Miniprotein binders against USG-1 protein homolog (usg). Designs and how they scored, part 12

Target 1, 336 residues: USG-1 protein homolog (usg), of Azotobacter vinelandii (p96199)
Amino acid sequence: MSPAIDIAIVGATGTVGAAIVEILEERDFPVGQLHLLASPASAGKSVSFKGRNLRVKSIEAFDFAQVRLVFFAAGQAVTRQYASQARAAGCMLVDLSGALPLQQAPRVVAEVNPQVLEKLEAPCQVTSPASQVVALALALAPLRPLVRWRHLGVTACLPVSSLGREGVAELARQTTELLNGRPPKPRFFDRQIAFNLLGRVGDSDTAGHTGLERRLVEESRQVLDAPELKISVTCLMAPVFFGDSLSLAVQASQAIDPSAVRAALERAPGLELIEPDDCPTVIGDAVGQDVAYVGRVRTGVDDACELDLWIASDNVRKGSALNAVQLAELLIKQGR

## First folded at step 5 (miniprotein)

Design g27 (from b3g with E40M E43R L44W)
Fold by ESMFold2-Fast, scan of step 5:
Structure g27 (fold): chain B 336 residues (1-336), chain A 97 residues (1-97)
Amino acid sequence: as target 1 above (336 residues)
Amino acid sequence: SEDQVRELFEYAMLIWEWALELMRQGDKEGAIKKLEFAKMIFRWIKRLNPDDPEIKELVKKIDELIEEVKRGDPNALEKVKELLDELQRILEELKES
């Protein structure tokens, strides 16, 4: 049994932060004292953990010397502001925001590249990749021995929960307004999301790419250990509450054997393969589960060197909070 | 916020009413899918308010009811209707806070 560890969760009132609390309890993680941290506006709320009510505290005055492990689940600005302070206090960090440099806080998916954790200097800092990267890495990593990747095309359909509780409430409200014959009045999104698709999530840079799209490219290359892999990404917002849906088009240098691909996916840790005549969906399969679902395994219509895949994954659990907890479990097991 | 919980709760009730209508029409497969969706919405509400004992109890009741519907329990339709009444009472409480 690992010794009890004192933990802080930054962003404890957010959807991912709350899921981390839930998963720590479900997995019986050896939690000593648990400190739930949030903005001053969210402080004072209570959260249940192992039959106890814990009061959420303001991060502004928190002494990180009280804890050994910190989960950052409050977005990039908060991670940038507090990560150095926590590290200086001797804390191990598991960041979910992607704000930390890839060279200093490597992106790790527990089933794909856990060996990266063995080389980290104390106090360790690691990043759980974007939930879409977790999903695609679970599907593509097992295929590495079978195919030599040249190019990866990713269309990622994001749930509104990827933008937090405000996104979830907005879709629910707009849907109710429209079904009752009232015009939608966007408050969180700048336009209608209900019964629509938004072809961009976040602001574009001068080259037309969003921060999330660049994050998916950089993190996928690192997690898959494929620094020269060319990656094209479009992230769109779907009228879906929870669950990432991804269409992957992979181009290899050689013809692909789809039967060998299916066999590898069937053996893959963290994945469930759905039969060819059925297709996984976020609602029907993935949401609430701790594995990603893959289906529609097929070669290109006119190109035997192309592999097309469809993935459905829980963006909050396996895509974010569960992977973060699994990384913490590995760090503790290694005596970090 | 309280407003966000209320909006999600109203949406869950709309889906629950849809499930009840599908059951009345004899579409049990469609009804089960809607009940599973409503269950997911209540799990989202639980994530937003993990300390709320009423929401925790509600999620458990929904889980049990879905299993009864899947088994073809002859009282399932009435139980789905009864839970809708309970949901309406909870929504009224949320509107007061």
Scores: ipSAE 0.000, ipTM 0.342, lowest interface PAE 10.3, mean pLDDT 87

Design g28 (from b3g with Y11W E40L E43R)
Fold by ESMFold2-Fast, scan of step 5:
Structure g28 (fold): chain B 336 residues (1-336), chain A 97 residues (1-97)
Amino acid sequence: as target 1 above (336 residues)
Amino acid sequence: SEDQVRELFEWAMLIWEWALELMRQGDKEGAIKKLEFAKLIFRLIKRLNPDDPEIKELVKKIDELIEEVKRGDPNALEKVKELLDELQRILEELKES
């Protein structure tokens, strides 16, 4: 039996933070005191947890010595500002922002590389990788015995919820404006997102890559334990409220057996295979679910050494909040 | 979550009002297209609230009503109007939370 643990959630009023609260309750996580933390502007709101109303507190004056586990579900700047303070207070950290260095806070997907947690020194700190990395790792990790990866191409179609509540609000506003015959006024995005596709999420560096695209490369290599894997990534913003959609093209050194691949995916934990004549979609299959969906498993048109597949996954639940809770579950069991 | 559901609900109601106006003008084909579009939005709301029995029942009523409109049921216009009144009540509850 796990003993009750006192927890803080940073970014508790955000989409992912709220999902962590819900999942802790759904999974009956052994929560002692739950402290919901947010910016001063968001403080004072109430959140329901196990039949009680909890008041959201300002992070600015919070004493981290009151808790043993902290979820960082806010932006990278907030994690950078408070992580050292929380760790100095003896807290275990589960970060979702990606602000912590890969060597100090390894990226872990519960079904893929949980053994990494066994090597961590107390107080442990871990990172739940980008939701796109969670999704692709669930599909590719089961294939390691069958496919020798040489190159990975990733086209990731991101939902507006990947940018939080403001992204969701803007897609809704622009869509309503257009349906009313009014021109859309971008506020959060620099141009129209409704009925459009934006080929870039965030600012590009001098080489033309975004921070998210670089994050996907670095985190995928670590999670898959494939430091030599060459990865090409394009992240685009789709007019979709929730759910990651990924097209993966895997180049292997030898011919791929698609039947063996399908069999491995069918057995894979955290994954559902939709085959042969159907294709998963975020709205039809993935949103609200705790598994990633994979389909369209096929070899390249002209290359038996190429494997192509399609993934739909809930970016908020399995892609973020659920993986973070699963990592916390593994950490508390290890700490006994 | 509450803000997201509210905005999607407002959007769906706007499209539903548009469908009702098209029905009053005798544009049955245009009305059906708008009702189908509103249905997609309500299905998204249901997925955001999978354990809410009220939202589940609402989506079922919407599916049944659209089929009645397609069949040309004589009371379809009144039923579309009645559902809009129900949607308005639900929206007011969301605005208070």
Scores: ipSAE 0.000, ipTM 0.254, lowest interface PAE 10.5, mean pLDDT 86

Design g29 (from b3g with Y11F F37L E40F E43R)
Fold by ESMFold2-Fast, scan of step 5:
Structure g29 (fold): chain B 336 residues (1-336), chain A 97 residues (1-97)
Amino acid sequence: as target 1 above (336 residues)
Amino acid sequence: SEDQVRELFEFAMLIWEWALELMRQGDKEGAIKKLELAKFIFRLIKRLNPDDPEIKELVKKIDELIEEVKRGDPNALEKVKELLDELQRILEELKES
């Protein structure tokens, strides 16, 4: 329906960047010329797209005037360095890093707050939220009419792939070392991750919160349109290759009907509700899928005003790359 | 990135060798769990190399072989060994890249 659009993907050799290439092909997105951009060290690789081999180019010499849409999937520093240049060239931006200000590049989950895209000034820039925020927003947004939340507690168990290909290689390497009776030699993490749990992802500020934890708080408030919602969050690193696992505890002003909650979740776009007697897992259910899975819907043991949920979601696909592509689809359909 | 695919492939082969040893010891349940783990790792490799037809075919062969092991196919041990030889060939190709 839409005319072909020339696209650049920044971070094309990363796990999320590669998934964006795959999803653009799978969904038959109207791609004109596709420019795959990476650091000089990653340039020169070839990626298949619609039966053709595309060479990855260095971002340093790239002329953004060649494209109309840019996906930033290379982390915050790269987005900060190049986003203004791309926008000055007239490009629409879909950022996955979270480096852009919330007021300038609002956080959007396609099933939750797509109306935000209608208010954007050209050239539009939008942010796909942290993959954990995509997952929790898909589960909590349908509950807004049923649950008047006062506080949200989040325990997010991150996969090593949330830190890219190096995280994946490190878990595999450490696991191999330990199974062969050798001590692990951490190279990417500062300690053993295999058969362990790291209670912090990234550096803490003076108050003890990581940048990711602060990002989850700010992005959740914006996506859910709940600026007064109090949020407690802990992000830990699990010895899991792919998939976000989240435990959510919602405190409401009134007693919650878990049957009404289940009914709302069953009808929710982008979600699959697992039966009450079962629990979704990243390996068994979520990884490779384009929906988030929710289960373990129950009230608190001693508090009828508390709702507890368990979520499993693909951090690379629905949590990141797929949401970014869906945002781009919505932008081009709106004639932006 | 190619080095990361190789690391995952080497890990999957280690687990596959462990599964073969468990089969030789008569631990069918343990062997199946290790084969499923190796399959999971090959699915991760496919995710990193989605347009590689060899990896796609390999994952399918592994899935079929696991079902044969579950059914107690008398030739399953020999087939698991044959696939290990094929995996070794593919690993050598990855090392030359």
Scores: ipSAE 0.013, ipTM 0.362, lowest interface PAE 8.7, mean pLDDT 87

Design g30 (from b3g with F37W E40L E43R)
Fold by ESMFold2-Fast, scan of step 5:
Structure g30 (fold): chain B 336 residues (1-336), chain A 97 residues (1-97)
Amino acid sequence: as target 1 above (336 residues)
Amino acid sequence: SEDQVRELFEYAMLIWEWALELMRQGDKEGAIKKLEWAKLIFRLIKRLNPDDPEIKELVKKIDELIEEVKRGDPNALEKVKELLDELQRILEELKES
């Protein structure tokens, strides 16, 4: 089998970083030495891996020459600060933050565009796309032979875990405060998230789009190999701990056969199709699973050239950590 | 971290109380959904303290209890109630530390 590889995980104490550790163990990835890295404030914590307790180290003093593969799961600022140093040390990089340029670190979903990895120059660097892009690409890629896309509309309902452990803690706190008759005191969010919907995630630019919304547009075009595809995106924050929920509206150049679409989705790798008269939910279906769930497959009310889909996906596992590990598995199989 | 664990624990316990009330009303399906929600929160607490033996055993007990509720075991209601008492004890200790 593959020889053991020394690995560093940046952001090991975060939700996604912890999931990478878990998935490496579950899939029996050939891990040599595992280095868990975090900010100085988070250093010193212990994480269990294969029955052993590993100490989390500060990234500031870490020598990347000790490892061959680095997962960046600590957000854009940390990736921007350390990626060049790691690459200069000869490391392969799998970034989950989206901070690296698309032309230098292509976005790859293991089931959709793995052939991109064959063209990478050493030391290889790749990006696991935003979890919403992973989910929509799994649903749309199988439809390429059946649907000639002209426009894609995306409404993405994000869980608070997409912002890390502090987001999760604040939703829990606000919920208990409100249910006990106390006013919420936002500390991580700038307003109430419990029993609410926040119409944007992050700051808007002068055109009214957030960085995440622009990321979804650019990454979707690259992953789907559809640079001409027009995409409209709204990302909102839902009072949901885990799981992405997406509503997709696809405009095609020809009338769509929904029966053929369902058949393609049923055969698709990484997807489970829920019966046409039902729809998946993050709590009931997706959370904790390694596949995305698709349902509500139907044509537009007044337009046979429109296809509407509903997707529920685990933002931490298949949306992020699992895809990143699968990319690492593919890179190792290429002998680098 | 201790504040985060306490806040998550309080929320999980509230959901557990709702599951117990649904069981008393004969809503088995609703109760199971609430117990699954509480389990997700306790799994997150376990990830914050993965080597805490009390949290590890708690997650295991919750998994076993959910299966008993699904099977319609006659003692399931009493066990859900007993576990709520254990959760209240743990929360009180978290509040005092």
Scores: ipSAE 0.005, ipTM 0.395, lowest interface PAE 9.8, mean pLDDT 87

Design g31 (from b3g with E40L E43R L48Y)
Fold by ESMFold2-Fast, scan of step 5:
Structure g31 (fold): chain B 336 residues (1-336), chain A 97 residues (1-97)
Amino acid sequence: as target 1 above (336 residues)
Amino acid sequence: SEDQVRELFEYAMLIWEWALELMRQGDKEGAIKKLEFAKLIFRLIKRYNPDDPEIKELVKKIDELIEEVKRGDPNALEKVKELLDELQRILEELKES
């Protein structure tokens, strides 16, 4: 009797869904039957898993009673439509969309707050946070014993892959058009992204904040167990295919010892510290890797109580798909 | 999709063409940086097509060629050009599928 588990992946043809399939194979996760689910338009495609071709099925007719674990990697609308049905069938859920309420599906980063999983009621549901929250939590959580945070400023430079395969194709196409002397023809973005920066990702609410910016605030407070932490966030779209780049400015109540901070980051699980004279980049360091990279550890120019950090992280692997698989591994290990 | 792979492939080829032009101008350092970036794009294409043996072989050929450029191999310029011709053939196959 093996501990093999039957799994469904919703959004299996998307960038993150495909990465979950890859990581389940790479980590030799105890997969029984693997069901790959997508919209009717994406159904019928084949995906390789452990040397076998699996056909992608339509989610519309899927019987969730066939599986014990479901990964939701198809965006908020799909999670909202199907999560209740899957849970009613007795499935454990790992959601990557953020559609589920924080109290019902807590945000967990495997290296930061895994103890949260021990308190979940069956059938368990958990959320892998936004990839930017995974990255900042990996860097800030090890610093809790050294620093008492008052305010966190976040500038998050998002890759076009954060919007899926169409975002990636659009940047490639616009870049090719412009380098050949042709005007860009935006299809997915409403304007030029190639050689540009877009100051928001998604629509703003009446107060001027995007849903992603609000998600980063809420999820960071929960993951870091810092409900009183004041957080300022700007998410922008960069002409970068893969990888999150974050600038963090943290205001503390006491003077910061940067050598103690560097020592804590060097010991931190899921994180790699780049030497003081160098800086991690998504292309040079983070993309394709299973750790977040941190550098530029320094105090504020005029404030010894400020800590400034730079982070580069793979938004698809450690930021999303790998964290989701690690959460599933922890749930199974705990006999859930 | 195949169309998205094609668009990424076209972009990687454009970067490869720039590397070739930099090599012709004697800018070895600039050429190596462009070749490394093209390699990264092909590795990202592999992420969309993990079981494609042609993409795996292509990434390997690119790695070997970059090392030859770094060593100052006198045939490196011709090999970079030959691989561009191979990339064009693969792109035409993608356009037909």
Scores: ipSAE 0.012, ipTM 0.380, lowest interface PAE 8.7, mean pLDDT 87

Design g32 (from b3g with Q4L E40F E43R L48F)
Fold by ESMFold2-Fast, scan of step 5:
Structure g32 (fold): chain B 336 residues (1-336), chain A 97 residues (1-97)
Amino acid sequence: as target 1 above (336 residues)
Amino acid sequence: SEDLVRELFEYAMLIWEWALELMRQGDKEGAIKKLEFAKFIFRLIKRFNPDDPEIKELVKKIDELIEEVKRGDPNALEKVKELLDELQRILEELKES
C-alpha cells in the first residue's frame, strides 16, 4: 500500500492528458492532490476526478513544490520549458513528449525494461516512448531469447489523434464533406487525409527523415537494449481516428522458428496474439484496450531469417497514458 | 474543444440515419455494420468527454440495440428510430453550448 502522492498533469485538456486522469482513477492510483495544468488559453476548464470537479490551472504561475510527481503530456516545447523547473522543485517526472535527452530520461515500457528505473538518481525522470515504440517493443522484447536482430523495418500507420484534437476534427470534417459530394478543404493538414494516406508525418530534415522517424529509431534501440540494431522507419498518416497500425519486418542472424515465436508472443505480458484465422485491427480490436494485438506471424517468403509481424495498438491508452501511469506505479513502488 | 464533440456527434448521427434506412430496406447485415460504426464514434466522443453520463448511457443503449437487431427483435426498428430522436435532442443541446 503506497502513501498518497500529490500529482500535476501538464497538458490535462489534451487527449493523452485526459486519459491519464481517467487511468489514475480506474487503477486507484494513490493520488493526494491532483493539479491539472494547461496553457493560459485552455485554463479554467473543469475535469471530473473521483466525483469531484477540478479546475484546470495555467502552468505559467504553478509552484511545482506543491507536487511530488509530474506527467508531461503537452508536447516537446512545453516539456523543454518546464521540466528543469519541476525537477529543481524535487519532482519525479514522467514525460510523454520525447523532449528530454535519452541518457537523462530513459525510455521505459513497463513490461519490457522496468529494471532501468532501479538505476535512476532522485529526483527520477523517465520518458514514456512514442506510442509506436511501445507497441513494437511489446512484440519484439519477448523474442530476444529466440532471435538475434540485425535489422528492423517499420512501417507505422499513425492515427490522426497522434496530432491531437485538431487532427481528429479535420478527418471528421473532410469525411463529412466528401460524403456530401463537396471537395475537402484542408485546414490542419496541407492536403486531403480522408480516404488517403500521407507518406510523411511532420517535416523532413536534410536527409529526408522526420523527427518522429528519428525518435522511433533512437527510442527502439534504447528500449530493446539493442544499440547496434539497424532500423528503417516510415511513419505515415492514415485516415484512422485512433490506433497505431504497424508492419514490422525483422532480419535475424539465424533461421526463425515461427512456432516458437508464436509461443513467446502468447506468453508475453501486455500482448494478445490473434491467429491463425484473424488479423487484428485498430477499430475492431485495439482501440480502448490496454494490450497491444499482434498477428500475421510469418517468416519471409524466401528468407527463413526474416520475421514479419502486424500490430494494432491503442495510441492513447497503452501507447501513451497507460504506460506513463504504469511507470509512475513502478517509481512509487521502488520508494522513489 | 466542444466543436470536436459536436462534429463527431453529427457524423455518428449521419451513420445512424443510414442504419435506419438499411433496416427499412431489409438490409439487416448492412444496418448492423452501420450501428457498430456509430457506436465506435460515440466511444470516441467518450474519450474526449469521459465524465459525460449521457454519453455513457448512449453507448450502453447502442450495445443493447445492436444485439436486438442481431436477434431480429420485432421492435428493433422502432427503437433505432427512437434513439435517433434522442440523439437529435442531444445534438441541439451541444449546438447551444
Scores: ipSAE 0.010, ipTM 0.323, lowest interface PAE 9.8, mean pLDDT 87

Design g33 (from b3g with E40L E43R L48W)
Fold by ESMFold2-Fast, scan of step 5:
Structure g33 (fold): chain B 336 residues (1-336), chain A 97 residues (1-97)
Amino acid sequence: as target 1 above (336 residues)
Amino acid sequence: SEDQVRELFEYAMLIWEWALELMRQGDKEGAIKKLEFAKLIFRLIKRWNPDDPEIKELVKKIDELIEEVKRGDPNALEKVKELLDELQRILEELKES
């Protein structure tokens, strides 16, 4: 039995932050005092936890010395502003934003590279990778003994919830407007997202890559322990509320045995393999689940050294909030 | 926040109406999937408004109704219609606040 630990959740009113609260309760995490923190504009709301209503507080005046563990679920700018303060107060950090350097706050997926946590100095700080990295790592990590990766191509179709609750509300509004014969008025997006595809998520740098695309490259290399793996990434915004959909093309140094790959995926923790005659979807399979779904396991049309996979995963639960809670569970177990 | 709740509620109702049409066409499995999706949207609304007793009770009613549809309850179609009327009433209240 673990002793109770005092926790702060930064970004508690956001989609991921709210999911962390729910998952802490669902998993009976040993929570002492729970402090729900948000911007001043979001402060004053109440959130239910174990039959009690907890009031959300402003982060601006919060004393991090009150807690031993902090989840950062409020985006990169907030993590950059407050992580040093929390660390100076002696807090363990689980960051979901990716703002912290990879060498100081390593990216960990509980089923893939939990051994990384054993090497951390107290007070420990870790990062839950981008939800797309969690999904691809769950599928690719079991294949390390079978496939010598040379190149990874990733097309990631992101849900609007990856941009927060404002994205979810706008897709709903635009969909209703269009189906009622009214023109959509973009408020959060600068153009129509309903019944459309946006080929870029966020701003491009001078080389044409987005911050998210660079994050996927860097985090995938670290989580998969494949520093020399060449990775091509395109992240697009799909008219989908929840769930990451990924098309992966893996180029190996040798011919791939698809039967051995399927067998490895069937045994993989945190992953469900869908039979060859069916294809997983975010709505039909992944959303609300604590595993990623993989299907369409096949070699390239003209290249036996290529493996193609399709993945559907819940971006909020297993892709973010659940992985973060699982990392905290592992840290607490080691911190005694 | 209030505008976002209203917009999500309107979308959940649209999905609910889609589920009703699928039930009328005899596509029970498709209808169940749409009702479950509408439930996920209402659970998100509840998450943003955890102290709202009306939304909390609504989510509970939706859970019970989905199970009745799965069991093939002969009154399920009529109950899904009745809940749509209740959703319309709640939406009008949200529009006026």
Scores: ipSAE 0.013, ipTM 0.468, lowest interface PAE 7.7, mean pLDDT 87

Design g34 (from b3g with L8F E40F E43R)
Fold by ESMFold2-Fast, scan of step 5:
Structure g34 (fold): chain B 336 residues (1-336), chain A 97 residues (1-97)
Amino acid sequence: as target 1 above (336 residues)
Amino acid sequence: SEDQVREFFEYAMLIWEWALELMRQGDKEGAIKKLEFAKFIFRLIKRLNPDDPEIKELVKKIDELIEEVKRGDPNALEKVKELLDELQRILEELKES
């Protein structure tokens, strides 16, 4: 059995941070001392862990020398502010924000590219990629022996929980306002999200791409080990509380055998194929589960070299918190 | 935050009542879909209050009950009704806090 390890979770009161606590308990991770860290405004709350009540502490005064492993689940600004301090204390880092450089903290999906962890020097620093990248990598990586990718088109429909608890609260409030005949008053979003679709998540750069869309391109290329793969991405905000929904269009160098693709997806770790005659949905299948769901495996209408897929995945569990815990499990198993 | 939990809880109960009515009408497939939707809402409440042991146990009971409905358990209708009564009591406690 692995020896107990002292852990800090940054952003412990957030949706993803809370899920990390739950998953560490569910998987019986060898936790020594668990330090739950949050902003001063969220400090003082108590969280149950294996029959113990743990008090959430302010990150501002925390001594990272007390722990050997830190999960960063509080967004890019917090990771940027505290990661160097944790690293200087000798901590292993599992970042979920994407703020760390790809060269220093490689993006890893446990079922796809775990061998990357074996190349890291202690103390290891690794990033769990964007939840959409986790989902698409689980579906596409098993296809590498069958399909030579030339172009990948991604339409990612994000849940409001991707923006945290305020996003969830806003969709709920706007929905109740509209159902009661009141006009929605956006407070967190700049416009109505309830019963709508927002074609952009975050601000665009001068070329019209958002930071998230750039992140999906960079992380997908690294995770899939496909640096030359051309990727087109649109991330939109859906009126969905939890769960990523993705439409993928893959252009290959040769005609695709959809039966061979289905067979590969059926054998794929971390993935479940919903076929035939049905389509996975976030509410019906993915939310609360520890696997991503794939369906609608088909070739292009007029192009046998095109493969189209639909994916539903829990953005909080498998897309984020579970992958992060699995990376930590691999790191401690390897004696890193 | 507490008001948000109450609002989600009220919504989940309305969906649960809808499921119960569909069961009474013999629409098992429709009832299961509504029970799954209510369960999803209770999972949202759990994610907003991960340290609440009552919500954790509630989600577990709901999951077990949905599986009984799927299996065609002859006591499932009565159990769905009993859980609605339990949900009503919890909601009243939330309103008083």
Scores: ipSAE 0.000, ipTM 0.320, lowest interface PAE 11.7, mean pLDDT 86

Design g35 (from b3g with L8M E40L I41L E43R)
Fold by ESMFold2-Fast, scan of step 5:
Parts: C-alpha cells; structure tokens; sequence
Structure g35 (fold): chain B 336 residues (1-336), chain A 97 residues (1-97)
C-alpha cells in the first residue's frame, strides 16, 4: 500500500473539483491531509470527505509545500498562475485545464497511454485531456491494430456544465424566461443557449478555430500516438446540462470490417458498446457512469474506408475527474 | 447506479429551481408543468434505487405540493422553497452513500 499523501484540489467548489473529492473517497485513495482550494469568493464553503466536513480555503495564501500532489480543476488562467509555484514547492501535478505545455505535462488517458507515465521526470506533471479527447481516445485506441487512420472528423456537442456551474444556472434561467414569453437575458453566455445551438465554444483565433478545438486536435494526436493524423474539429454548445455527445468520422487507408470493429470495442477497457439496434444517450446511459458509451458503428454510406461512430460520455466523471484520479493512482503506484 | 441517481437528482433540482422561478413570475401553468416533470424524474430515480424510503416519501410530498399549487394555496411558493432545501439535504445524503 502506498503511504498517505497530502493533497490539494484547486477549484474544489467547481463541478469537476467536487467530483474529484467524491472519487478519492469512493476509491479509497491514500489521502493524508486534503486541502480544498478555491477563489476567495468561494472560500468558507464546507465539503464532506470521509465523514468529516472540510472547509474550503483561499488559494491566494496557500503554501504548496504542505502537499505532494495537486489537482488543478479550475480554469486555464488559475493553472497558469499557480502551477509554477506548486512545481517549485516539489508538488506532483495533475492538471485538467490544458494550460500546461504538452511536452512538459503530457496528456494521458489511463486505459489508452499509461506507459507515458513511466517516462516522466519526478516530480511528475501530467494533464488529463479535455473530456471529449478522453471519450474519443477510449473508442479509437482499441482500433489501432485494425486500421491505419488518415483523417478524423469530430463534431463534439458540449454540455453547459463544461463551462461550470454558471453555465448550468444560465441554461435553467433562460429556459424559464423563454417559457414565460420573456426575452432571455444572457449573463454568462453572450446570447440565447436555451432551445438553440451555439456553433462555437469560446473565442475564435484569426484562422477561425477556438482554443478548445485546437486543444482537441493537439491532445488527440498525442494520446493516440498519431502525430501525422489530420483532424477536423467543431465544438458546439448544446442545451444539455451534463454529458458529452460526439460524432466521429474516421477515414482509413483500407476497407473497414465493422464486425471486427465491434468486437474490438466490446473488449475495450473503459468503454461500453451499446447494441446495434440501440443508441447511447447522455441521460439514458452515460451520465453518472465511469465508462464511455459507443454506438452507431457503421461504414460510410459511399466509402468502405470510412468508419462512423457515436459516443456519449460523462464530461465530469470519466471525461475529467475519474481519469485525473486514475492518473494519480498510477503515479503513486510507480512511487512517483 | 449510485452516480446515475446523483446526476438525475441534481437535474431534478435544477427543474425544481426553474419551477420556483416560474411561480415567482406568476406563471402558474408553467410552474405546474415543471413540478410534474421533476416528479417524473424523481420516480425514475426511485426505479434506480427502489429500496430508498426517503425518495418514495419525497414523491408523495411532491404530489401533494402540486395539488396545493393547482388550488392556488397562498403558501405554495414558500413550500416549494422549503422542499428545495429538503432536496439539497437528500442530495448530500446520496453523496455520502
């Protein structure tokens, strides 16, 4: 058994941060002292952990020398501000924001590329990829022995919870306003999200791509160990509270056998294949689960070298918090 | 299954908050529709955890409250608020189990 480890969770009052606390308890992770950190505005709240109420502290005055492991479960700006300070204090880092460089904090999905952890210099720093990358990697990694991928097309439908609790609250508020015949008053979003689809999540750069779309391209290439794979991504915001929904179109160099694909997906760790006559949904299947769900396995209408897949995954648990905890488990098992 | 119960419960609470806001705005019909939908979600939660007597009792309380809202009970808004506090307590218990 690993010795007890003192841990800090940055962004502990957020949806993902709270899930990390719950999963550490559920999996009986060897937690020594647990420090829950948040912005000053969120400090003072209480969180239950192993039958005790822990008070959330402000990150601004926190001494990272008190802990060995830090989960960064806040936005990229927070990770950018505090990661170097934590690193200088000797902390091992698990970042969920994606703010750290891919070369210094590699993206790892526990079931896909855990061997990457063996190559890390102590104290290790790793990144849990974007929840959409976790989901697509779980589905595509088992297929590597069957085909050579040339191109990946991704349409990712994000839940408002991917933007935190304020996104969730605003969808609820706008829906209420519209059902009462009142114009929506966007506070968090710049426009109506209720009964709508927003074709962009975050600001576009000069080439028209968002930071999240570029993140999905870079992280997918690294996690799948496919640096030459051409990837096209559109991330849209759906009026859905929880769960990622992804449509994948994969172009291969050879004709695909869909029965062999289904067999590989059935055996894949971290993944559940829904029967061909059924289709996974975030509400019916994925939300609250610790696996991603895949369905609609089929070749292209006019191209036997194309594979089309549909994925539903919990953006908070398997997509984020659970993968981060699994990475920490692997790191401490290696004595890192 | 426990994680599914928690996520569905959180969603049902969001629908409940929506119903409360509709009541504050004087939209009785809209509020009733949301309370009925929340009741449906809690019934589905009960199907995932059928041995939980607290969820069973909760569905009964929601039924009674919906009838009070339909009758125009002047204390209905306060009761919807009080039940939201009870829902939060039950969610905390589900997180501890």
Amino acid sequence: as target 1 above (336 residues)
Amino acid sequence: SEDQVREMFEYAMLIWEWALELMRQGDKEGAIKKLEFAKLLFRLIKRLNPDDPEIKELVKKIDELIEEVKRGDPNALEKVKELLDELQRILEELKES
Scores: ipSAE 0.000, ipTM 0.207, lowest interface PAE 12.9, mean pLDDT 85

